# Ledger of designs, part 19: VHH binders against Hydrogenase maturation factor HypD (hypD)

Target 1, 377 residues: Hydrogenase maturation factor HypD (hypD), of Rhodobacter capsulatus (Rhodopseudomonas capsulata) (p26411)
Amino acid sequence: MKFASEFRDPALAKGLLAEIARLADQIGATAEKPVHIMEICGGHTHSIFRYGLDKLIHPGIEFIHGPGCPVCVLPRARVDECIEIAGRPEVIFCTFGDAMRVPGSKLSLMQAKAAGADIRMVYSPLDALELARRNPGREVVFFGLGFETTTPSTALAIQQAAREGLANFSVFCNHITVPEPIRALLDDPYMRLDGFIGPGHVSMVIGIHPYDFIAEDYGKPLVVAGFEPTDLLQSVLMVLRQISQGRAAIENQYARVVPEHGNRVSLAAIADVYERRPSFEWRGLGEIDASGLRIRAAYRAHDAEEKFGVGYAGQRAAVEEAEGCACGAVMTGRMKPVACAQFGKGCTPEMPLGALMVSSEGACAAYWQYGGARAAE
Below, E stands for the ipSAE of ESMFold2; O stands for the ipSAE of OpenDDE; V2 stands for 0.75 times the mean of E and O plus 0.25 times the DockQ between their complexes.

## First folded at step 8 (VHH; framework vhh_7nfr_2)

Design i5 (from g1 with S102Q; at its last look DockQ between E and O 0.75; V2 from the best seeds 0.00; counts 0 for: pae E 3.6 > 2)
Fold by OpenDDE, look of step 8:
Structure i5 (fold): chain B 377 residues (1-377), chain A 121 residues (1-121)
Amino acid sequence: as target 1 above (377 residues)
Amino acid sequence: QVQLQESGGGLVQPGGSLRLSCAASGFKFSDYGMSWVRQAPGEGREWVSSISYRGSKTYYADSVKGRFTIARDNVKNTLYLLMDSLKSDDTAVYYCAKDMYQTWEGPFDYWGQGTQVTVSS
C-alpha cells in the first residue's frame, strides 16, 4: 500500500476524532447511551486496539466486535474433523498457520502433528497443490478455511488440480460468507447495533452490494473500511453522519482498494467451483442457512469432505465449548473478552481454551495483546 | 435442492409478446437477486435483465430496454419476464439464473433448464 503513511497521520486522526466527537454529541451519544458500531472483521478489531482507537474515540461510541475471524467462527467439531482426516496415514494435511493452534475437543492440529500426523503449514492452497504433485502416492488435503477473501484462491487450486488431473489433491471446504451471519445478528432481538464497519478484504472480492440488505431491510448504515487508523476513524465518521442524517446506506471508505462490484474474476471462480450449503454451523450462532460453501459435484474428485465422509458428508458430532469458554458470546458481540471469567486466567495465548485467544484476528487475542493484560504479567 | 424451472416460451410473430416465468424452489427466493440470460443458436450466453432481491431495482440490457420488463413475486417464488415488441433477434433459449448473493449483479450459482423463445414470421 503505497500510501499507508498517509493513513497513519496523527494530525489527520486528531481531526477525525474531533469531528466524530462533534457528531456523537449532536446525535446525543453518551457513555450511558452509546452508538453501537460493529466492526465485522477481526483485522479491524486488532487495528482498533493496536492504535488505541477505543480509548481515543468519543465515549458515546462503542465498538462491537463481529464474527469476521475465520477460525473463531468454526466450531471445535471442525477441528476434530480436520484431525480425523489428518490422522490417516496416506494423508498430508495442509492448513494455514492460524488454524494450527486452535483447540479441538481433544487436540489441536499442532498437537496432532506432534503426535505423528502429517500436518503441514502452508501459505496458499497452491502450496498444497504443489505438495500433491510431489507426492503422487499421498492424498494431499487442504483445509479450505475463511471468508470470501480466501475462497477464490482455493477455487483456483481446485480448478488447477482438475485441469491437471491431480486426483490426490482435495479440499476440506470450510469456506463461509459474511452477509448471512450479519443477517443472523441483526435478527437477534438481543443485539443492539446501530451501524457497521464492513470488512475491507472481503469486500475486495464480493463488492459492496451484498451488504445492501443491511441498509434496505434493517435501516442500518455500513461503511466498508480499510485497516489504517484513519481508515477506521473515517469510517466511523461516515457511519455517524448517516445516523445524524437519519439515513442508511452502504458506503465505501476503502474505494482505493475495494471495487464497487467486487473482483469479477474471483467471483467467477467461486461460482464455478462452489455452491452454497443448505446451512453451516457457526460458533455462537448455530446453524445459519446458506452461510457456507461446498464444492460442486463437477469437482467432487477434489472434495475431501466427500472423499473421507466427514463433516456434513458424514456423522457430525455435537461438540460443546471448552469448560468456561465464552468464545461464542464474545465472537457474536454479546460479551467483551474482559468479561469472560477465563480471560487471562484459565485462557491465555499459551494455554488457550478457544479460538479467539489463538487467532491473530480473534477479539480475545486483541484484548490480550493490546488491552494491557499481557503487560500486567 | 435448488431448482429453477422456466416456462412460457414459444413461437411468436415479430411484434408479438410473451411472458416467461421461472418457478424457484430449494432456497429463500426473497434473499437473492434474479436474472434472465439468453442464448441464441451458435452464440454465447447474453445477459438480458436482472432484478434485486426485493424487486426495487431492475436492470436491462440495451438490446431489450424499453421492450422487456422483469418482475418477481416473492410470495409465489416466481420470476417473470414480460417481453413486448419481440424481434427475430430475440430468438433464443431463455434461462432463469439465481444470484449468489443478495444482489443482482452475479455471479449466478444456479440456472434453469431454459425455455425456447422463437420469433418468426
Scores: ipSAE 0.777, ipTM 0.897, lowest interface PAE 0.8, mean pLDDT 94
Fold by ESMFold2, look of step 8:
Structure i5 (fold): chain B 377 residues (1-377), chain A 121 residues (1-121)
Amino acid sequence: as target 1 above (377 residues)
Amino acid sequence: QVQLQESGGGLVQPGGSLRLSCAASGFKFSDYGMSWVRQAPGEGREWVSSISYRGSKTYYADSVKGRFTIARDNVKNTLYLLMDSLKSDDTAVYYCAKDMYQTWEGPFDYWGQGTQVTVSS
């Protein structure tokens, strides 16, 4: 836990903390009856714990860790399907490194690589395109993982492969969207959510208006926030001001970076390449309607699900979460990571049971890194 | 499969009225903004009107404001455009368009086949 003096602008941070405390008291927020604010993006979760904002802020403010971490919500069945594709001797399977340790039902991608599958870490879909160009006798498959921050670059790679006639490049599409899981969480009768810290990087692509339903349908404020500690504190203050005024609106604290209407070039690429799936599985959250993207028929030659008959183009199996893993409860705010019986025992970053312990943006990993397991250092 | 099917077009005299309908299927209609976009012969597409997913907000191009009314029925999954005081320059194919998000500017991820409106003058 850090003191406010460790921030880049300690005087501003202390002033914001004081204003937050004043409004929290005015609202009647207490540790026993807190205001629940969900930070949607895993990057915000990471920043909150890195700077100790959860301990510095008024005890009547409780952060609820949202589902905006693509590794955290990656279903076990999808990991299994990746491994099926990657196990084919003709396939070079390309993935971002964060996904490699996510447990499937039997193996992770890292374990499959150790067992001989040709799985390569890449930093962009363009790396996978180049591999396809250099390896015309192999099938290069890129694992399309992520929210709207990464969805455009995958779309551009698909478009480029189509323009080049590059028949040996395809994408196993696991791209998902931010608004739909938020609606699912707001519809959960056990969730107590009073306001939101909206994602910064996703909103650079989609703008702020896809969140309008949060204010209009549910009466909850949302503030799109930057990632600096003072951005987060200012955004909490903006949420509290709305609550104290009886308002619910979508506000943009990160307007220096996030355009109101997003990035039209990126959105056009998304609309050209993808369509919404009827429903899609989220690890820990179940099936959520219209929350996943699939590659349109116009680009079918580059759709790995169709090419290999896997996933939604093949036979899907029900896959239960690992025994003892409470990822769903953590993600829905029913449990803090430290209250999980496996936390720090059977579940560690070195030996994760669930996806929330894999990514540094996951709530369990953030608690592990900053929330006590390392406090003596 | 997402499907948008327009109907209600036809030939009408200047000053007349038409009501366009767009039957939507294959998606949860009540979750998305919807728009009407028109295209006159030899011209690009021109945005006409948009409606928010609940129908609480409506937007109109200056060229149709005060004459056209957009509406939706989220029980019947139908989008409407009531066109009054029609002018010859309203002659176009009218398309129903689904917004990818709740924004009114697009991008539109699905389009109908269009319905022809012809104002005889």
Scores: ipSAE 0.349, ipTM 0.719, lowest interface PAE 3.6, mean pLDDT 88
ESMFold2 (binder alone), look of step 8: mean pLDDT 82; pTM 0.834

## First folded at step 10 (VHH)

Design s03 (from i1 with E105Y; framework vhh_7nfr_2)
Fold by ESMFold2-Fast, scan of step 10:
Structure s03 (fold): chain B 377 residues (1-377), chain A 121 residues (1-121)
Amino acid sequence: as target 1 above (377 residues)
Amino acid sequence: QVQLQESGGGLVQPGGSLRLSCAASGFKFSDYGMSWVRQAPGEGREWVSSISYRGSKTYYADSVKGRFTIARDNVKNTLYLLMDSLKSDDTAVYYCAKDFYSTWYGPFDYWGQGTQVTVSS
């Protein structure tokens, strides 16, 4: 990598901050009339707070923490369906650790496990596939969760199960896609977005051209970014440069990692196993067209919705957020976590009211973990 | 229900012209890239042409550059392939294909049933 040695250079960071401040002043950005930049990836949200970039950057630049946390945007009704499946005596329910503490309507998966449900934490869907091989008398269900970064691994597990004839392996598919919620946010008349920091890991799979509509239809810049502090600062600088020039384009700051056309093998696996749902409900955002994935008829034997009779026919529980929780407002940039009345009072990592405090990729959890660092700096 | 239905195929003499259409339904056509793929008798599938979601970018296989034109009508939800200077080697079943995203390079998640093009005298 040409720039690898510079990522630990404070002088480079200082220079980038100075240039950002110069462009912000040129644009006329102030704390009262800021430039709003949404970072979509939860990993970018975490890095911004960890390194205090939101406090170090010019006050006319405001970061909006987007819907980049898969468990954070998962409706309570889908958590309830996980608990229903996991509660069946024949089922071994497999999930990533972050999903264990996400509150459903009554119980989290961790509480269901404590009550006797057989719930296993796994590191990949391939671990669940091995559990299915070792337990042929049990139904092994994997909680399929995540954006395009995790979707290919789940597709591979389904393809492998079909190839081997592992009839006792299935996936409860809750995979979602990144471009569609960005369009929904841009179509919201109350949303004030001037630019985007695009997700690095998702873009490794899908490439950069799924974002073309942001520039072409909405006239907004997006820069795909790496995760180092100087990657993020360079990406902010690139967004501001476009704004100062009256331009809108999709640019790739992370070209050393992100190929223009993405990962062909991963994309082929996704298209083979999944089709798009007509719409999918996002917690805090409502229904978003074509944003959720469903297992195709050819892999129906491995579809937990089909096998256990859940998720079908557009069934929704009308489940509201916990009283006083502002998760929807935080995810759409209308409120910072510290402005939520429950933050640090009724809502803590030990007693979370919403998913944004549970997941390490959630804005509330990041503000909680790194809030002291801002005061110290 | 996503549906792609091709039409406009038929028998044509060498040097002739033909216009293929693909009627799309069951999805928001204007948000997705579209492609034409053909399969000649006894051969594998060959990509022919792609068009971006707004029609601003078009791509062609070397075998058809300068002879074929891909176009779309986002109001009528229809994809077109205009074929000029047809050769016997263009004989194939022509499929329209939907991109999974707004892109033009695949992967393709839905295919039509195909329309037969036969170039002979």
Scores: ipSAE 0.708, ipTM 0.871, lowest interface PAE 1.0, mean pLDDT 86

Design s06 (from i1 with E105Q; framework vhh_7nfr_2)
Fold by ESMFold2-Fast, scan of step 10:
Structure s06 (fold): chain B 377 residues (1-377), chain A 121 residues (1-121)
Amino acid sequence: as target 1 above (377 residues)
Amino acid sequence: QVQLQESGGGLVQPGGSLRLSCAASGFKFSDYGMSWVRQAPGEGREWVSSISYRGSKTYYADSVKGRFTIARDNVKNTLYLLMDSLKSDDTAVYYCAKDFYSTWQGPFDYWGQGTQVTVSS
């Protein structure tokens, strides 16, 4: 319990762990018959492993690492399309750093950059907008990735480009939404989920009510959580309290940050710029209805799919995952990363077979980085 | 291919009643919140009423509360606004609007063409 003593409030952490253990015992949760709690956000996955919560918590509580890492669920075909766009001599391709190492069919963006593609790592879509202003003779393409936390900033950049008439700025839109994959997972007859830890940062944008269907239609609790260790422990406690009481509700542990109705300005920008695709492919999960976003016709000049004839505008064949990679099973909680035959052998951070080993928000990378056991011995 | 088609507007005398309908297609209607928004001549848009995806939660502007009732039929993919005790101030084009999520507060990602309601002689 050494890790708990290193928290900002170790007495609170120990008290939460004790109450979690009491409720887990009362529910009858054991390592053989655990309560399955899915954390949706990749940031929660990272924090759980960084602070050793998976090791400190009662063994009857099993964390299922959900599809909350945007780069992890990005299809290989979409990476291939990024490389095609970036390879054009007129293009400056802008991306967040975590997308650089995600494997496509043959190359990652980092390898394409090494081969001469003009690929810039940026911290904001506004950085790409400024590159477009400074390079009027070049096409500046921003790789639009992420859930609802990143979507508003990209939407605002598109609105600004349209307002300025900045014709050389476009976005390759791969933004996805959180409620839709949760419904897809709950509709899977093989999934056995007892509750959810809801994403803190996504919920700052969308609020808590997009999750109402989880409680109302499926009878499962969800608690929106902050990222401190005690936020996560309190959220687990709140889930267990609901289970012990035979109830299901959407609760907000992160109310100091997450407003009930989200950020109305951010949501208005999203609805103005984007529409829902009928379906979108998630790496390892397949097609999920209404889960991906497309730039609306009014902003077509800033849509890289239209401009470069790629993606759904260009129509590409499906690309299979690397043989022996269990990314789909890990993302749906059917197995832990260490149970993957390739973990620490053919799949390492230096030679990743799938995206879960690339991103710090991916379960495989988190197990590699923070795992006490040497899986590759 | 999201489409919202409104009907039921018209001319009605003060104190009369109208029922507006909005037929939805091109999306899973039962997964999304729906709203009615009106625009009077020379005025901005004014929110009237909202209903959550299952119809369990309804909300009304103070100006219409107690007189209007919002309802939905998820089997028929249709939104309704039942308007009683109509006043001249209710004269407006009424728009059906779809929420981006299962919620009832917007943002609205699709709008119908509108249906004219005129409360006069």
Scores: ipSAE 0.673, ipTM 0.860, lowest interface PAE 1.4, mean pLDDT 86

Design s07 (from i1 with E105M; framework vhh_7nfr_2)
Fold by ESMFold2-Fast, scan of step 10:
Structure s07 (fold): chain B 377 residues (1-377), chain A 121 residues (1-121)
Amino acid sequence: as target 1 above (377 residues)
Amino acid sequence: QVQLQESGGGLVQPGGSLRLSCAASGFKFSDYGMSWVRQAPGEGREWVSSISYRGSKTYYADSVKGRFTIARDNVKNTLYLLMDSLKSDDTAVYYCAKDFYSTWMGPFDYWGQGTQVTVSS
């Protein structure tokens, strides 16, 4: 197997695959009646496809590629608001590169940049803070995007801007949280999830206890996982062991990196800068209670929604998805990307209809990149 | 908006009992861990007790273990601290605190205004 030979320890990987197969057979998992395991992290989705784990694993194990890609779940209306802000002549709009190609209702940020908007690709919110220092006559707006992995860095940048009195720096806050969409998915009566692979990098910030409700209220196992192929295989094995034992618990396969209580400094910064929105719209999933963050009143000078009169403070109608795009069904496991009528036809990485085709962490992009050239075994 | 409002403090003699309450509003109370934190005059904040979002797990500081009981009513959106065998060292302002998640370690994103407990003869 080509991909298995690229593992640092191919003998360990093959041993884990054999043990997974034995447990899958023991619990009666088959291709017709699979165990459904959702990975919530886009990085796990990428690793699964890169290393061919979806093809190497027992056919009774089905991966559900959850809403773990921040640009993939960003509403089209919020992209439209980015373009509105970036179009103002006084604004330098700063964003991570992966957000550039995400389609809004009419334009992506890349197309707005081509049309003359001052849009800069940055690697951290600290780069935007430095742009604000160097351009005191301009409004520098950072596109605050991502789960709890990116939120602390943005919070620290806001705290620093407030300490310096850097009045021309603001953030368009679109940060979201991981436990809340898991609760929403588990509350959906049509979801058939047997277990979860928990996000490694998010859990470095929040720890493992925000997931306790998954085991306590829903009776489902979750294992926080690293990103190496053997980390993922060990995590699947741990989920299957729980199922075979009739047990549900939150376990940490990534304990060498993920502390039980997370990063206390990062969490303190988040709680200082942000409060929870009552709800936040997720592209393809609708409104999810308490899942989005907004900047607190103490930092309102650095809140781009307040500064430019945009965001959920001013109500706007939901923007329809492109005709024939099935992103919501893919993110909830109701269909695979190849079953979408537009996949490889009207929807390609060069001409994406939906966000799942834009980001390498999106299921559609991963199927495109790894599905067509991938050898069996 | 999130609000936490404590009540039930007062003056009590050593060995006495008090019941503190915290009325919560502006969030789904049943989804979040809750805690009691106290601050004695001239001292820093001291964590006292925490309760998980469903009330199934409780945690106590060693200084109050066996004397205090934390409880919650998710129908009434109310947190309680039942304080027994009170000592002069328990004199402090007691704050109700909301965990950012369903956890007990914080971070605490909202705090009440506090309720004064004074233990003296």
Scores: ipSAE 0.681, ipTM 0.862, lowest interface PAE 1.2, mean pLDDT 86

Design s25 (from i1 with F108L; framework vhh_7nfr_2)
Fold by ESMFold2-Fast, scan of step 10:
Formats: structure tokens, C-alpha cells, sequence
Structure s25 (fold): chain B 377 residues (1-377), chain A 121 residues (1-121)
């Protein structure tokens, strides 16, 4: 039902769609043998379905919805550890709102809050700092979650707590990085990826050069994209142009926002506060080397894993996904959400089995809202 | 545990040459950018040179461009700095440093202990 007329520049959108179709035909892309383009950002997944780009674009172009949603790739065991921390009577547990409904093994944070845990939704880790200042008799724990876009703000909060001597503030660090899961996906012999739409906001922090290995080692194009429909269409066009030319390079469609070399101040704060874990578990992907961050020894007073004795290393087994949920297969492009046996039956936004149905950045939620199941809601 | 160990420093006369080495362990060396940074007596740290993860991109401070060459051996997990036409102003402790990503731009997240280079008569 969506039309190019809903875009800010309908004439530009129509022109881009026509040029995409021309190049797709030139390279021989069909619905039966499509070009597979993975978008790595959950915001791109949302925009693609919101604007109906998957229906407007040439049928030889297939979008693969990658692991770009932080709550979607968070293991159930880490949610369980949040609930364990939040259940302590001395603790005020602070989290972003989207994490509240993510299912753990028995409870979500929302259910733990209803049962009496002191859990507060915040917009920023700086809000948690203020809670720590206002509640000196309580332990204030911030749920550190997200890719490189959110990591600098959490690093700044930790640096500020250390400067103030704010001993009752700590962070449960679950920050992860984007280049490492892309390498893991490309190393998977069952993945069939022809190109990538690179994350816009993450790339504001890290720049474009952390993606160079995708072109140099794997011969695949990646284009960093903005979030407007014409940004996405232009980025797809740029990927197809490279494929038609037998070329692979990292290009930046979002240069008005994303600097080539990223944000040096933000990156310095990350390197000051955090170090890489040897590996980190990703829901549906398993262990990925060097992909998770840990608070450095210099800031250990603000590390909730140290303070509360939680963490994966040598202590906790992986928790299995809910029976019949295919979140891992969806995140790797092996299965579309509608092919999951539970989709629209045992798994809905009201009763989600996995995080992909909870977050608006999750493929299951996008398919359910815009793929016809709940388009009128 | 990430470990970086520099060697190859020493006393050399002006116009001489030195080759610095940095042995890396505790991480997958071939996936990360590397840099050399120096600190002269009484001065702040000065970036000297950087190299990307495969060695395809190299960058140099204007003060050393044309005289120094950065190189890496991803099989031996070793970073090098080949220093030609040394000047008294090159006298400094030279640090090997690891980039947080595969890039050459920093941020630098681990540093070696340094190796002293003294250029004098």
C-alpha cells in the first residue's frame, strides 16, 4: 500500500528505483537467483519495511536482516544476570526501555519490576549517574547495552563517576562491536551475501575504515547508508554498481553525517574505559572473538560484573532459545520471519518468544507490523 | 593478555640507521592496525607512523616522512620501524601501540614499555 509518493522526493525515488532495476537486469538478478544485500542496522530494517522498499524494489534484490539490534543479539543468560542484580534489595537497576520486555529464561525485566524489583527506565547513562548522586545509600547499576553508538556515552558516565568518587555507580557492560559479527557471518560457508548496507550511526563513531576487510579480504561491497528511503535506494544502487563492475569497495552514501575517520573523541573514551573480551556470546550466532567489551581494571570499582559476581567466563552455560523460535536462523538470513513456525501464533509483540519480536529494530517485529500481519495497528 | 615488547633501540651517530621491532602476543595481530609513537625528554607523546592490519596502508608524521619506514610481518606477529638518516631530534623512547580496530587511525588501546633511541655524537 505504500508508494514512492510518501517519500520526501518522489521523483528522485522513482528515478533510483528505475536505475536499480536496470542494473539488476544487467547483472542477471531474478527472484529465483537474487542479489543478497544485508543491512546491518536495525534502523535500516525498520525503514525498509516502513516505506515498503522491499515491495517497491526489483524482485532480484533480496534484503537480509542482519544482527544490528543490540537487544536482539543479547543472550537470555545476560537477561537472567540483569534480573539477578535487579533483585537485590540494595540495587536500583537502570535500563533503556527497549530492554524491559526482552525475555530471559523465566522473567523479563518488566516482570521482575512488577514483582517488586527497583528497575527504572532511563534515556541516558547520565540519568543513572544522577540517580546515584540522589540515592547515596543504594547501589545504582546501569545496563550498558548497544553497539559503538551508545558505548561512548556509557564510557563518559564511568569517567565522570570515577572523577567524582561516586562509589555507588556501576555498569553491567554488555556493549558489543559491529565489524566482528560481519567477519563471523562472512566466514560462515552457508551464508550467501553479495553486499552490505553499512550502519549509519555506528559509522559516525568508528568511521568507514573498520569495514575495509569486507572488500579487501572477502571481495564484497559495503555502502554506509542514511535512513531516508532515498538514502537506502541510493546505497543499494551503489552496491549494484560495484557488482556490475566486478569491484568491491567501502563507500559512504551518508557523508553528510558520517565522517570518514569517525569521532576521535568518542573512540578515545571507549579505549580509555573498555578493553575487548576474548569472545562474547551472541544470540543465534554463538561465540564471536573480540566482539564484546569489558571495563578495564582502572575503572573496576564501576564494573557491576566485579561488584556483584556475575559474568559468563567459566560460570554460566548458554541458555537455549524458546522451543519453536527460529531467531538465529532469521538473524543469519537462513529464514524469513514468516517462515518461523511460531510467527503470529505463539510469538506476537504481546507474547514474544524472542527479542526479534520485542524491538522495533528486530526483523520479526518489522515483518509483523509492516508485512501485513498488523499493518493496520 | 595483550603484550607488546619493543627492541632494537640504542645509541647511534647522526646520519645512522636503526631497526626497531615489536613482538606482539595475546591477540590476533593480523586483524589490528599498529602504530609507533615516541616521547622525547621533557616533551609530550608524538605520533610517528601507523600501518593497517594487512600492511596495505602506511602513514607517517611529516617529521619522519622519507626517512622512516613502517612494516609488519603477520606470520611472525612483529611490527618494525626502519629508521634512516637519524637526527638528534629523533632521540626519544619509542613505543609500539595497538589500534582498537583494523585501522591505522587509533584509538590506541595497548602500549609496549618502550625502547630508548639516542642519536648523539
Amino acid sequence: as target 1 above (377 residues)
Amino acid sequence: QVQLQESGGGLVQPGGSLRLSCAASGFKFSDYGMSWVRQAPGEGREWVSSISYRGSKTYYADSVKGRFTIARDNVKNTLYLLMDSLKSDDTAVYYCAKDFYSTWEGPLDYWGQGTQVTVSS
Scores: ipSAE 0.724, ipTM 0.887, lowest interface PAE 1.1, mean pLDDT 87

Design s32 (from i1 with D99S; framework vhh_7nfr_2)
Fold by ESMFold2-Fast, scan of step 10:
Structure s32 (fold): chain B 377 residues (1-377), chain A 121 residues (1-121)
Amino acid sequence: as target 1 above (377 residues)
Amino acid sequence: QVQLQESGGGLVQPGGSLRLSCAASGFKFSDYGMSWVRQAPGEGREWVSSISYRGSKTYYADSVKGRFTIARDNVKNTLYLLMDSLKSDDTAVYYCAKSFYSTWEGPFDYWGQGTQVTVSS
């Protein structure tokens, strides 16, 4: 059991692996006819590869590394708009570090910074709010990126800017939501998904009931999971238990952290500041209805799209992925990263062709870091 | 643009019944939870009832349990509140509210303009 000794409770991990194998055999799962389990959260994708769970688990269980990495699903056109905003001499452009190396059509934000754009890496939108207070003669723009885990902090920063009359603070809103892409994937007739590992951190905000439709409409189980190896294994076991029993329900393996009804204060801030876009483009997946957030009219002074005349589908021509990159196929389970023709050749973490190679939450970067490409001979 | 329009309010005697309706537009009604919230004269807002996106789960404030029934018609994009055995304490403006997700629970991201219910002889 390679790497099982690195778990905080290796005896529990081995017991869970054995029970998973027993249930997989009972279901009739094999490498040729696997049970497909999608983990939605990019943090789960990272943990799976870090702890070698993909290699330790029964071969009849196949992980599908879903669209749970925000930088991975950010369209090239949106990166291009970030560069356009950041290139203005009056602008201080603030972003999380993960977004710095995501490829646009010609430049990443890191390359734009090297060329003289004032781009600052920050750890929270509150850092950008403080920059706006300290630089009243400059326009401070925060790159609003992420699922419901980051969305409340950005909403609170916008509410605070409005209360203070901090006119030089704005957000380029690219926040997206988790339930909507799950519905889009389940509506795809070519998608073969048997169950889901639900995101731990997103669910701390939204609770478990936004996922009820997965069981009720589609008859598929979802288990909200923590990030430790035994959390993930217990969650897989819970999914397999439901499949073996012919049932589908939303269950919470991470109840010590995730409250059933989420964080009501965070959710109130989201509903106050944002409204849903009719649709939003996801890199490699296309348009997904109601999956993107827009700043409401009451906070429009803090909307960078309105302030700088950028954003929205149709305002800028669609930008295609680099030739030979198979990011969409990887995110839908049609291809593993090592099967991409560019993997380890034209696409590396230093020179990424697609977003899945940039973030540690992306499948390509995880395969590079923990798979064969970085192993010493 | 999301719009919620309430109707069916009015003056009714104690012990009477009313049926409130909320016509929804500008979003896919069948994918979202819906609620009724009321505000009595001189009081704050009070949650009354909620319904999940398919109508499989319904919830009621203790003050209205057994007297009110929440329902929805996903083909007509309409939310209902069936109010029986009305009491003077039910006098309030009744608001239709949209949940941000498919759940019966808030947060509520859109509200109607309200419909007045007056229970008096």
Scores: ipSAE 0.733, ipTM 0.887, lowest interface PAE 1.0, mean pLDDT 86

